# Ledger of designs, part 34: VHH binders against DNA primase large subunit PriL (priL)

Target 1, 340 residues: DNA primase large subunit PriL (priL), of Thermoplasma acidophilum (q9hjd1)
Amino acid sequence: MILPDRKQILDRELIRRIADTTISGSGHSDGLSEYASIRKAAFAFVESAVLGDQAYSPIENAELAFIVWILAALDENIITARTIIKARDTVEKQLRLVEHYEDLEEFGSRLGIEISVFGEQIGKDHLYRIGVADFATYASRVTGSKYRLSNQIVREGYVYVDEDVMAKVLREAFVSFMFDTLDQIRKEDAIETIKSVLDDLEKIRESYRKAHNVRMIAGKGDASMFPPCMKEIIKNLESGVNVSHMGRLALASFLHKAGYSEDEIVPYFRNAPDFDENITRYQIKHISGEISGTEYTPPKCETMRSNHLCYMDDDPLCHREWMKHPLTYYEVKRRNRKIR
Key: E = the ipSAE of ESMFold2; O = the ipSAE of OpenDDE; V2 = 0.75 times the mean of E and O plus 0.25 times the DockQ between their complexes.

## First folded at step 20 (VHH; framework vhh_rezetamig_d1)

Design g24 (from f15 with M103L H108P; at its last look DockQ between E and O 0.64; V2 from the best seeds 0.00; counts 0 for: pae E 2.6 > 2, grease 25.9 > 24.2, SAP .67 > .668)
Fold by ESMFold2, look of step 20:
Structure g24 (fold): chain B 340 residues (1-340), chain A 119 residues (1-119)
Amino acid sequence: as target 1 above (340 residues)
Amino acid sequence: QLQLQESGPGLVKPSETLSLTCTVSGGSISSGGYYWGWIRQPPGKGLEWIGHIYHSGRTRYNPSLENRVTISVDTSKNQFSLKLSSVTAADTAVYYCARETYLSWFDPRGQGTLVTVSS
C-alpha cells in the first residue's frame, strides 16, 4: 500500500541511486536489481497514464517517489495531470482493500487529515469521522450528491461518513499532496538528478505526441461551418487548454444538435488532461436525453456572452441583429456557403 | 461556493503598468492541486492565457508576454495579482482571474474587468 511520505519522495540521493542503477549483463539467469525494477515500473506507470490505460497498476512508495521526479523533469501539465489522476485512482483502490481501519487513520495522518472510527465495529455504515473543514475541502472535488455536506451526518464540527465517502475524500487529499510535493522540485534539479535516464523521458513525450496527433473525425456535420464560439472551444481543447464546464457543455450539446453521434463527440474531449472516456460518454448520454429524457440545447448567444464564451470578432453573421443562437449560425452557414 | 473578483483601475496610460488583484472567497488559495491564473479577451477576440501561479509563489507565463508579466500571490489575504508593464492599445481587453485545474471540467472564473489603455 502507498503510505505517503514527502521526505522520502524528496530524498534526492535515493532518486539518483534509482536513476543511475544499471542492469548487469548475463545470460538467461540474470535479474533486475531492486532499483532497476523500481525505475522500470515508474516509467511504465507514467507511460500507461499518458496512453490512457485505465488498468489498476499497483506501485509502492519508491516507485511513487521516482514518478514524481519524472513528472518534475518532464514539466508537462497534461502528462502531470494524467499521471496524478492514475495515481489517485490507484490509491483509491488500495484504500478500499484495507482490512484494518488503523491503516486508513495512518494514511490520513500522513496527509494531515485526522480521521477516526466512530464505533467498535468496522463496516460499510457511517463509522468514520472527519473534521468538517477537511471534508468540505476535499469532498467538494468529488462529483455527485452523495458527497455533498448537506447529505451527511454532521455533529459538533465532525462529519460521519461511510467507507466509500472516506476513500474518495482521502484520494483527493492525496492529489493535493502530490501537487504540493511536485511543486517543491525544481525542473533543473530533477533533470540533473535523473540525467542518466533522460532518453526514457523523451520516449514518454514522443508516446504522448503520437497518441494525440489523431485528427478528430468530421462526423455528420461540417466543422468549417461552425460558429466562431464553437471553433474557439474546439481549438482550446485540441491544444490541451483547460475549458470551463459551460464551454464543454456548450460544445457537446452543439455537436449533438448538429447531428454528431456519441462516438463522434468523444474525440473532441480526448486531449483534456482530465479526460475519462466513460465519464465523457455518460455526460454525452445525459445531454442527448438518453438518460434524462430531455435533450440539452446549446446556450443562446446572450448566454454565451454572459459566460465569456463569445468569440465573434469581425464575423459578419455573428453581428446580424437576428443572430441569437449558435445553431442558427450553423444552419445559415450550411444553407448559404458564403456570408459577408 | 468559490468566488473570484477582479479589482483594479479600468484605465491605464500607454507605457505604464496595468495592475489587477483577484480576491478569492468561499475557498482557500492555499488548497493544493489548483493554479491561479489570469486570462484576457480583447473585444470580439478569443481568450489569451497570460499565466498562473501556485500558492507557493511558483509561476508560469505565456511566452509572448513573459517579459512584461508578473503574477504574485498573498495567501494571507487570499489574493493573487497581475502586473503587465509597458502597456499599449493592444493590451485593451477584459481581464479575468480564474482557478485552473486539470482534474475536472469546471474552471471557476471571475466576472471579468475591462481595462482600457488610453491612446
Scores: ipSAE 0.450, ipTM 0.797, lowest interface PAE 2.6, mean pLDDT 80
Fold by OpenDDE, look of step 20:
Structure g24 (fold): chain B 340 residues (1-340), chain A 119 residues (1-119)
Amino acid sequence: as target 1 above (340 residues)
Amino acid sequence: QLQLQESGPGLVKPSETLSLTCTVSGGSISSGGYYWGWIRQPPGKGLEWIGHIYHSGRTRYNPSLENRVTISVDTSKNQFSLKLSSVTAADTAVYYCARETYLSWFDPRGQGTLVTVSS
């Protein structure tokens, strides 16, 4: 189980040792091997996150430390977000698998959260108590009525929660902890500290770039024919901008109607911070009617406008009175291309 | 529920400094894991990211605006502010303050405030 340690994470000397360790050093073979292993694991973790691999990968404390410095050196918001999400999910899983309640308490303590097990028996039905302030702070970040303070047992300044709620609260605290810690590392310092692995950083960047470029190639259609609204949604997704549910649905349905397959549509969403391939595929299947039996049509221009998803810019075609639907735009562009 | 509200003058003269304040309610700016950002949308154009600030005061700016932009935070008032110097007509836009998270950028955001640069 990861026990976050800010001091350890910010230990520049440790990080340097991990970065500078060469496999060929004959003499201190065991320690050097460990550092190399840590480095390798950390890079693998970040790379997997960039690629959207959601497979469970356990993280050790030293690996986490090095991951933070990798992120600091890269200074890419999307990579950071994806990596943190992966780390969060890993931590949440670990929290749920904890064998000793003391480890949970320690985990909380390291994040500045007071958490304790209520009762002597450690079981699935054991209640945990969390301070009301901490609960209010982190539970509010979790979606679902189950995590609302109003739905909890509150006594004497503590919220009594089950394992699920506890894990959710603590994972959000961990996320906060990660950002706070990352904020303490300057990019320039990170680059200098781990300068020995700059080539590996570039590999990560390349992976990121490839992942982004795949979006451009995978579409049967020339994105140049897309209406401005769809282009903007795509751009926002690529940039990690929050795209509303309606925006996502609009894009997915548009692409579907434009003849894109599920496999061709999924990549458009891959760069979203909250990307989940299974969920995305499920949603696409719903939109396509494969699951729901009802094919979803992209919203009309009026609906796009009302949902603040319309970006007409100076596009004369969008300003036509008869332009009432994004698909109409696409059709017009498609026809014009065939004539040229 | 977290709410953000922009405030400031809707009219700024060319070469002057645009100044806006975002008031956050229903949550604390001092909480970790959030960036507090400014974005704008010129008429007929897409959203442009201006920059953001962490509760520590650390800022990041759009490189295109970096020399003109200053974002500050006042945790005691639960506010953060935008200053944009040497404004031109190109800076006319609806300005939004927003929260940025690891899950999404610019959610939630304020209602926006139109700032017009005109002589």
Scores: ipSAE 0.674, ipTM 0.876, lowest interface PAE 0.8, mean pLDDT 88
ESMFold2 (binder alone), look of step 20: mean pLDDT 88; pTM 0.898

Design g25 (from e16 with N62E M103L; at its last read DockQ between E and O 0.33; V2 from the best seeds 0.50)
Fold by ESMFold2, last read:
Structure g25 (fold): chain B 340 residues (1-340), chain A 119 residues (1-119)
Amino acid sequence: as target 1 above (340 residues)
Amino acid sequence: QLQLQESGPGLVKPSETLSLTCTVSGGSISSGGYYWGWIRQPPGKGLEWIGHIYHSGRTRYEPSLENRVTISVDTSKNQFSLKLSSVTAADTAVYYCARETYLGWFDSRGQGTLVTVSS
């Protein structure tokens, strides 16, 4: 289990030893030293995040520590974000598998959050409590009315929650912990500390570029071909419902990859409560790589689900085992045109 | 609900220092994973990113402005500020403070304040 330990992550000498450990030229994982195995698992985790593979990946504290130093040396916003989201989702799955509440309390303590199992239960499904300030800070990052303070039981400065809400709060606190810890590592120090593996960092950048610069061959279609998740985001934006930053990023990057120009994308955001055309155009240019060299893609379906952006209902295409990406949905619909 | 509000002089003389403060309410500036940024829009031009600050005090600036810009944070007042030195008429713009997510998206901003460099 990942048990956050900022001192271990920031232990530059440990990180240097992991980076400098000699590895066989064969690249085989069998027979690797402990440090070489940690380093290999850390790079594999980051590459998996870059490729959008959200499958459970059991890593421990040493791998996480090395991952943070990889991210600091790369200094690439989207790679950092995807990796931390994968780590967040890994942590959430671990938290849901914990059998002893003492481990949950320890996890919270490592993040500076007081949580406890309430001995006098409010109800069968509200066994956990957390301070109202911590709840307000982290639950605000989770989409859905279930996570709003106004929908919670609040007594004497505590919020009483079920396992799902507790896990979501702790996972978002973990994200905050990761960024706070990453902030303490200067890029120059990270580069010096892991200098023996800097060639592997460039391989990660290239993996991102290869996975995310795929152009759609057939050009754009129309909105009837969009996956339900994108249709729901569009509907919410049109009706003035606030859409999370992940939802907006997902829509903008989807439309860009679907062949829509900046001028064609902007109108989708016009009814958003906070709409500003110049800010929207800047964000679209950023996502398209025009301002930077880094083009974004929409998240895979698993990431859309973990961010509460999936609305597949009874859509038969979304329920296919092989349907894992909003762009794949769109491509299938465009080629088949059975409904439109 | 998070609210950001710019404050500061709307008129600045050439060669002087432009100084603005952003007051954050409805949320803490010390939120990990969020950056506090300044952006501007000169008349008839597109949006320009000036820079941002993390609650730790770590900054990143637009390279072309780096030698003239200072962004600071005061977590006890839930505020962050912009100073832009040696201004010219080219620095006339609407200035916005904004919260930048770790995905590079501006998910909250102030209403903007026009700063005119004249006289």
Scores: ipSAE 0.713, ipTM 0.900, lowest interface PAE 1.1, mean pLDDT 85
Fold by OpenDDE, last read:
Order: structure tokens, then sequence, then C-alpha cells
Structure g25 (fold): chain B 340 residues (1-340), chain A 119 residues (1-119)
């Protein structure tokens, strides 16, 4: 079971050792081979996440630490989101398989959440106890009436929950922990610290670019005319990836401006982990100007790039000097289709 | 329930600095996984993203505004603020503070405050 340690994650010396360790062919069984293994596993994990592989992959603490620094160095929102979600899912699965209450409590402690097993023994139908404040903080991030405080057993400042609710609450705490920890690392510092593996970082970027070029199966709307940035956002949403706020706003406003109705836009967001139809519709109405009276404008290409949402890769249209806005891209594609 | 409330002057002179504060209640700014952002809607124009801040103080700004925008956070007061320098008539707008989730959407927003830039 992963026991996240912020101090360990932020240990630059450890990270440097992992990054700089070269598998010198000589059989030295020492701590060096372990670092190389950690590095390899960390990169494999991130690459898997980038490619959309959601298969269960166990993570060790040191691997997690190095993954965080990889993400910091890359500074790509989509890669970060995919990787953290993959890690979250791994953690959730592990939480459900916990056999010892001490491990669970320790895990909670590492994340700053009060969690205990009610009755001191883990059985098939045992309950978990979580502080009301912690429950309120993290359960609210999970979609579904089952996770609302009003539907829980509350006694003396604690919420008594089943395994499913426990796992969901703690995974959200883990996500929060990951983002907090990642936020403490500057990109420049990360690049300097793991400079020995910069080539490997580029490989991850390349993998991402290649994966992005895979034509989304045209199911919902004429995505063939969409710019690469929007296609990527759609792809991530479809995969249940936590797309950044800017990404989601960009897509929603783009679709709206492209002429999509609310009913046509809502389905793009259905696979989001926090999907709520009423909230989504409200937000779309706000973006469309139905509520506010003014339409939200999609970000220009420069803004998309600055927010790491631009994935133009080798798209020739994106590389045009006059291409300055995603809607321009769409308009050009639309015109070209009419001529054919 | 989380509530956000904008406060500050509704009138600013050209070339001066627009300053707004967002007070958050019913939730903590120190909670990880959220960004605290500012957006604005000029009259007759679309909603524009200005920037956001993490509870650690890390910020990201709209590139076109980056040189004029400063967002700060005070976790002890459960507030975050916006400063926009060298304002012009183009900066006249309804300004909103909002919470951005790590899942990529606004889950809460203030009522908004009109700021008019006029001599």
Amino acid sequence: as target 1 above (340 residues)
Amino acid sequence: QLQLQESGPGLVKPSETLSLTCTVSGGSISSGGYYWGWIRQPPGKGLEWIGHIYHSGRTRYEPSLENRVTISVDTSKNQFSLKLSSVTAADTAVYYCARETYLGWFDSRGQGTLVTVSS
C-alpha cells in the first residue's frame, strides 16, 4: 500500500539519486539498481497514463515521489491530470483491499484525514469512521447522493460509512495531497533536479503527441473539424480524465460558438468525474450568455499555449502564421468541407 | 454551503489600479485541489478569464493581462484579491470571483461586482 510522504517526495537529494543513477553493468547489487528500477517504473507509469491505459498498476512510495517530479518538470496539465487520476484509481483499489486497520489509519494520517475502522477489525460488512469535517471536504467532490452528508450516519462528530464511501473520500484526499505537493515544486527546479533524464521527458511528450493524433472515433459531433486542442480535451473528458478548468471552459465556449446547443454540449461532459447534469447545464447557459446575457469567448491560441492546452503537433493548419484562434481553425475546416 | 463575495470600489479612474477582494465562507481556501479565480464580463462582450491562484500563492494569468494583473491570497482571512493596474475604459466590466475545481470547472461563483473605469 502506498503511504504518501510529502517530506520524501520533496527530498531533492533522493530525486537526484534516482535521476542520476546509471545502471553500470557491474553486478553491484547495491542501492543503485533500486534507483534505476524506481526511475524506470515511474516513467512507465506516466507514459501509461499519457496513453490512456487505465489498467491497475501498483506504485511504490519512491516511484510516486519521482512521478511527482516528472510531472513538475513536464508542466503539462493533461499529463498531470491523467497521471494523478491513474494514481488515484490505483490508491482507491488498494484501499478496498486493505487488510490491516493500521495501514488505513496511517494512510489517512499521511493525508491529514481522520479515518478509522469501526469495531477495530476489518470484515466484509464493517464500517469506517471519518471526521465530519474531512467527510464534508472530500465527499463533496464525489458525484452521487450516496456521498452526501445528509444521507450518512452521523454521531458525535463522526460519519460512519461503508467501504465504497471510505475509498471515494480517501482517494479525493489523495488527489488533494498530490496537487498540494506538486504545487510546491517549481518547474525550473524540477528540470534542474532531474536534468539527467530530460531525454526521457521528451519521449513522454512525443508519446503524448502521437496519441493525440489518433482520430477520435467521430461519435459526438463533427470532431474532424475541431482543432487539436479541442479534440484532446474531448478525448480526455471521454476517458473520465479531470480536465482543467480552462480546458473545460475552452471546450464549452468553443462548442457553443461553433453552433452546438446545450443538449449537444452536455454529452461531452458526461464522463467527467464530477458530472452533474443540472450544474453542467447551468454552466453552459452561463457560458452561452443565456443567463449572463453575454457569451464566453474561447481562449485564443496564445492563451491555449500558455495554459498548456495547445497540442498542435504537426497539424499544418495550426502552424499557419495567421492562425490565432481555435474558432478560426474550425471555420477554415468548415469552409473546406463545403467545397468538397 | 460555499459562498464567495466580491468587494471593492465600483469606480476607478483611468491609469489607476483596480482592487477587489473575494471573501470566501462555508469552505476553506486552504483546501487542496482548488484554484481561486477571477473572471470578468465587459458590457456587450464575452466572459473573460483573468487568472487564478492556488492556496500556496502560485498564480496563473491571462497572457494579455499578465503584466497588469496581481492575484494574492490570504488564507488566514479566507480571502483572495485582484489588482489590475493601469486601467482603461476597456477594463470596465462585471468582475466575479470563483472557485475552480481540479476537475476543470467552476463549482461556485460570487454575485459579481460592476467596476466602471471613468474619469
Scores: ipSAE 0.395, ipTM 0.761, lowest interface PAE 1.5, mean pLDDT 86
ESMFold2, look of step 20: ipSAE 0.676; ipTM 0.883
ESMFold2 (binder alone), look of step 20: mean pLDDT 91; pTM 0.924
OpenDDE, look of step 20: ipSAE 0.326; ipTM 0.733
ESMFold2, look of step 21: ipSAE 0.640; ipTM 0.866
ESMFold2 (binder alone), look of step 21: mean pLDDT 91; pTM 0.924
OpenDDE, look of step 21: ipSAE 0.213; ipTM 0.671
ESMFold2, fold request of step 23: ipSAE 0.660, 0.658, 0.614; ipTM 0.879, 0.885, 0.865
ESMFold2 (binder alone), fold request of step 23: mean pLDDT 91, 91, 91; pTM 0.927, 0.926, 0.925
OpenDDE, fold request of step 23: ipSAE 0.323, 0.201, 0.323; ipTM 0.709, 0.653, 0.729
ESMFold2, last read: ipSAE 0.686, 0.698; ipTM 0.890, 0.893
ESMFold2 (binder alone), last read: mean pLDDT 91, 91, 91; pTM 0.928, 0.927, 0.926
OpenDDE, last read: ipSAE 0.366, 0.174; ipTM 0.740, 0.652

Design g26 (from e16 with G104D; at its last look DockQ between E and O 0.30; V2 from the best seeds 0.00; counts 0 for: pae O 2.3 > 2)
Fold by ESMFold2, look of step 20:
Structure g26 (fold): chain B 340 residues (1-340), chain A 119 residues (1-119)
Amino acid sequence: as target 1 above (340 residues)
Amino acid sequence: QLQLQESGPGLVKPSETLSLTCTVSGGSISSGGYYWGWIRQPPGKGLEWIGHIYHSGRTRYNPSLENRVTISVDTSKNQFSLKLSSVTAADTAVYYCARETYMDWFDSRGQGTLVTVSS
């Protein structure tokens, strides 16, 4: 299990040894072979995240440490974000698989959060206790009414929660830990430390650019062709219901990839809290790559589900085994619409 | 819940320094994974990103402005600030402070404040 250790992550000498070890196979009976395996796994993890591969990819503390230095040297916002999200999801799965509650308490302690098991004093669905301040900080990043403070049992400065809420709070605290730790590494220092593998970094950049330089099919359909997840986000925005930044980014990037112009996208956000047309247009230009040079794509279906943005219901297309992306849903609907 | 409010003079003379402060309420500037940014829009023109700061003090600036820009943070006051030196009429704009997510999306922003550079 990952047990966050900022000192290990920032151990530049360890990172240099991992980067500099030879590729030669030693049969894994030697420490040098172990470092080569750690390095290979770290690069595979980052590439998997960039490509949107949803396969579970367990990692250990040393691999996580090397991943952070890869991200610092790359200094690419979207690659960093996708990789940290994949690491977050990996951590959440590990948190749900622990056998002993003291492992959860240790994990929280390493993130500066006190998690305690209160026993059965309130009930089975409220075994975990989290300080109100920590809950408020991290649960605010999770979409859904279940994660709002107003819907929790609160007693004497503590929030009492089930396993699901506990895992979500800890995973968001892990995200903050990763960004805080990454911020402590200067890009120049990261490049120097892992200079032996800079060619492998460039392979990651190429993988992202190739995977996300996809032309949409000419012409656009209408909203009846949108996947249920996007229809629900639209409904919430129209009704003034709060939609997380991930939900808003998912919709904006989806509409852009679906062929909608800036002028056509902006109205979808007009009922959002703090709507500002000029700011919204800037954000859409950023998503489209006009400012950054890099187009964003919406998250894959599994990521939409883990962020409580998926509304499959009984939709037969969403339930197909091969349906893994909102854009794929849209493309299938468009092809079937055009053929008569 | 989170609120950002710009404050500072609305009129600045050419060659002087434009100074703005953003006060954050309903949340902490020290929240990891968020960046605190300044953006502006000159009349009739597109929005221009000025720069941002992490709660650690680490900054990044728009290269076209970097020689004139200083962004700072005071976590004890839950505030961050913009200084833009040697202003001209071209710096007349509505200035916004905003919270940037790690996905490069501004998920919270101030109402904006007009700063006019004129003699």
Scores: ipSAE 0.540, ipTM 0.839, lowest interface PAE 2.0, mean pLDDT 83
Fold by OpenDDE, look of step 20:
Structure g26 (fold): chain B 340 residues (1-340), chain A 119 residues (1-119)
Amino acid sequence: as target 1 above (340 residues)
Amino acid sequence: QLQLQESGPGLVKPSETLSLTCTVSGGSISSGGYYWGWIRQPPGKGLEWIGHIYHSGRTRYNPSLENRVTISVDTSKNQFSLKLSSVTAADTAVYYCARETYMDWFDSRGQGTLVTVSS
């Protein structure tokens, strides 16, 4: 189980040791020094995150530390976001698998959150106590009614929650911890500290580049016919921008209506920081009506505007009074091509 | 509930500095894991990211605006501010302050304030 340690993470000497350790020959059975192993694991973790690999990968404390410095040196928002998301998910899984409640307490403590077990440890259904302020801060970041303060038992300034809720709260605290810690490391310092592995950093960058350059296999439809709003959303996704949920839904539904298959739609979202192929496919299936039984239609232009997703620019077609829907735009463009 | 509210002049003269403040309520800027950002939407155009600030004061700016933009944070007042220097008509837009997350570009934003650059 990861026990975050800011002091350890910020230990430049440790990081340097990890970075500089050369796989010296014969003595350790598996040929890799502990530091080399840590380094390898850390890079693998970041690379997997960049590639959108959602497979569970356990992380050790020293690996986490080195990951943070890799991120600092790379200084790429998308890579950072993906890596932190992967780390968060890993941590959440670990928290759920905790055998000893003391480990949760310790984890909380390391993040500056006071957690205590409430009541006699009778079975797996232990309640945990957390301060109202901490709960309010981190639980609010979790989607679902189960995590709302109003739905919790609150007494004397504490919230009493089950392990599931606690894991969710703590994972968000961990995310904050990661960002705060990362913010304390300057890019230049990171590059200097891990200068021995700069080649490996470049490999990650290359992987990132490759992942981003994956030319969206222009599905059956000529992207040139897409309305400006959809083009902009696509552009943002390609750039790794965290497109809003509504934007994603708009694009997915638009592509679906334009005749794109699930397999053709999924690649558009691959560069999103929170990309999960399974979730994406699930969402597409919902939008297509395959699961929900109701086919989702892209939002009207008015809705796109209200959600700040409209990009009209100087497009004369968008400025037409009768243009009220993105699909209308597409239809007009499609028809005009057939006449040409 | 987290609320963001933009405040500042709605009219700025060319070459002057646009100054806006975002007041955050229902949450603390000092909370880690969020960026506090500014975005704008010119009339008839899409949203443009201006920049953001971390509670530590670390900033990132849109490269296209980097030389003219300054974002600052006042944690004691739970506010962060935007300064855009040497404004032109091209800077006329609705300006929004927003909270940025690792999961979503904007999980919360203000109502926006129109800033018009005119002589």
Scores: ipSAE 0.237, ipTM 0.696, lowest interface PAE 2.3, mean pLDDT 86
ESMFold2 (binder alone), look of step 20: mean pLDDT 89; pTM 0.906

## First folded at step 21 (VHH; framework vhh_rezetamig_d1)

Design h21 (from f15 with S104N H108S; at its last look DockQ between E and O 0.32; V2 from the best seeds 0.00; counts 0 for: pae E 3.6 > 2)
Fold by OpenDDE, look of step 21:
Structure h21 (fold): chain B 340 residues (1-340), chain A 119 residues (1-119)
Amino acid sequence: as target 1 above (340 residues)
Amino acid sequence: QLQLQESGPGLVKPSETLSLTCTVSGGSISSGGYYWGWIRQPPGKGLEWIGHIYHSGRTRYNPSLENRVTISVDTSKNQFSLKLSSVTAADTAVYYCARETYMNWFDSRGQGTLVTVSS
């Protein structure tokens, strides 16, 4: 289990060692020094995130440290966001797999969160105790009624939660921690510190560029071809349900990638409780890259699941092993329609 | 529930400095993972991003406004502010403060305040 350490992350000497260590061919049995291995893993992690690969990849503390500095040096919002999301999801999975409650408590402590296991560790089903203030801060960032304070057991300043809620709360705390830590590193300092790997940074940038330029030329299709997750989001919006911002982002980016224009996308949000046409248009422009210079893609299926936005139900296409992205779903449906 | 509210003068003279404050309630600016931003909408035009600030004080600005814009944060008051210097009629707009997620998505915003630049 990763135990984030801000001091370690901000250790310039450590980062320099990781960056500067050359793979000396002869000495280490695995051909890679420990530092070289860390470096390689860190770059691979960031690259995978950039490419939208949300597959579980455990990370070590030193790898996390170097990842943060890579992000600081790159200073690209989308890369940062994707990488942090990937790290978040990784951490969430690790939290669910924690074997020792002490590690969990330590993890919380390092993030500034009071968390403890409630009761005697009997079996796999444990309750967790989180301070009310911490819960309020981070649970509010998670979509779903299950994560609302009003729906929790609160006693003597603590919220008693199950493993799922615990993991969700702590992952959000981790995100906050990552941003706070990243914010302490100046871009110029990061570039200087890891100057030996600047070429690798450029590779990441190139990968990013390629990944985002891949305009899935998905011809404009109709809503019947949309994946269940998008249909559900649309349904909720149409019903005036307050869809999460992640859900909105997913839908907007999906529609954009599917070839819908701004004018065609805006109506999907019209029934949202907080609908503002100007703001909506701005958001769409932002997602499309008109404002931000960066085009957003919808989240992968794994990300959708982790954000409770996946509604695959009994859809056979969603249950295919190779189905990993909502746009893939759409493409398949579109192709099938052309053949008919 | 998080609420943002803009405050400041609705009228500014040309060449003067536009100053606005955003008061945040129902949440703390000191909480990591969010940016606190300003956007504006001139009459008959689309929304324009002005810039944002992290709770640490780190800022990013629209390059078109970078030389004239200063955003600051007061965590003790749970407020952040906008200063736009050397204003012209082109700076007449409805100004909004907003919270930005790490995905550059606005998940909360104020009602907006009209600022008119006029002699």
Scores: ipSAE 0.481, ipTM 0.796, lowest interface PAE 1.3, mean pLDDT 86
Fold by ESMFold2, look of step 21:
Structure h21 (fold): chain B 340 residues (1-340), chain A 119 residues (1-119)
Amino acid sequence: as target 1 above (340 residues)
Amino acid sequence: QLQLQESGPGLVKPSETLSLTCTVSGGSISSGGYYWGWIRQPPGKGLEWIGHIYHSGRTRYNPSLENRVTISVDTSKNQFSLKLSSVTAADTAVYYCARETYMNWFDSRGQGTLVTVSS
C-alpha cells in the first residue's frame, strides 16, 4: 500500500541513486537490483498511464517517488495528469482493501488530514470521522449527492462517514499531495537528478505522440477539409484544454454525419486526461441514435457562434453569406478537392 | 458551488497594460491540486491559453505571450490577476479566468469579460 512520504519523494540523493543504478554483470538479485526494479516499475507505470491502460497497477513508495521525478523532468501537462489520475485510482483501490484501519489513519496523517475510525459497527462496517474543513475541500471534488456536506452527520467540527466517502476524500487529498509535492521540484533539478535516464523519458514522449496520432480514412477527406470550428475543437482536445459538453457534442455529431464510424471517432477524444473508452463509446452511440433513437445533427453556425465555438478566422468559405452549417463547409471542401 | 468572477477595465489604450483580477468564491485558491489560469478568445478566433499560477506563486505562460504577461496570486484575498503589457488591437478579446483541474483540464471558468484595445 502506498503510504505517502513527501520527505522520501523529495530525497534527491535517493532519486539519483535509483536513476544511476546499473544492472549488475551478475544480473541477479543483489542489493542494487532493487533500485533497478523500482526504476523499471516507475517507467512502466507512467507509460501505462500515457497509453490509457486502466488496469490496476500496484506500486510502492519508492516507485511513487521516482514517478514524481519523471513527471517533473517531462513537464508535460497531459502526461502528468494521466499519471496522477492513475495513481489516484490505484490508491483508492488500495484504501478499500486495507485490513488494518490504523493504516487509513496513518495515510490521512501523511496527507495532513484529520481522519480516524469512529466506532465499530457489527461485522466489517465502520464509521469514520473527518474534520469538516478537510471534508469540504476534498469531497467537493467528488461527483454525487452522497458526497455533499448537507447529506452528512456533522457534530462539533467533524463529519461522520462510511468507508466509501472516506476513500473518496482520501484519494482526492492524495491528488493535492501529489501536485503540491511535484510543485516543489524544479524541472531543471529533475533533469539534472535523473539525467542518466533522460533517453527513457524521450521514449515516453514518443510513445504518447505515436499512440495518439490519428489517421483520416482515404476518400472521406481529411482534417484539412474540416471547418475551422471543428479543427479548433480537435486542437483543444489534443492539448488538454477544456472542451465544453456542447463542443464535444458538436465534434462527435459532425464526425458521425461526415461518415466516421465509432471506432474512427473515439481516437479524437483519447487525449483528454480523463478519457474512458467505454464512456466515450456510450456517448457516441447516444449521439448516433443507437441508444436514444434520435440521431444528433451538429449545431448550425449561428448556434456555434452563440456558444463561443465559432473560430472562423478569416476563412473565405466561412464568410460566405450562404455558409450556415459546418457540414455544408465540409461538403464544399470535398467537392472542390475531388477530380471531376 | 465554485464561482470565478473577472473584473477590470473593459477599455485599454494601445501600448498600456491590461489588468484583470479574478475573484474566487466557494473554494480556496490555497488548496492544492488546482492551477488558476487565464484564457482569451479574440473575435472570430479560437480559445488561447495565456498562462496559469499555482497557489505557491509558480507560473507557466504561453510562449507566444510570455514576454508581456504576468500572473500573480493573493491567497489572502482569494484572488489571482493578469497583467498583459504593451497591448495592441490584437489583444482585444473576451478574457476568462478558470480553474485547471489536474494541470491539464479546465473544470470551471468565469463568464468572461470583453476587453477592447482602442484609442
Scores: ipSAE 0.331, ipTM 0.733, lowest interface PAE 3.6, mean pLDDT 80
ESMFold2 (binder alone), look of step 21: mean pLDDT 89; pTM 0.911

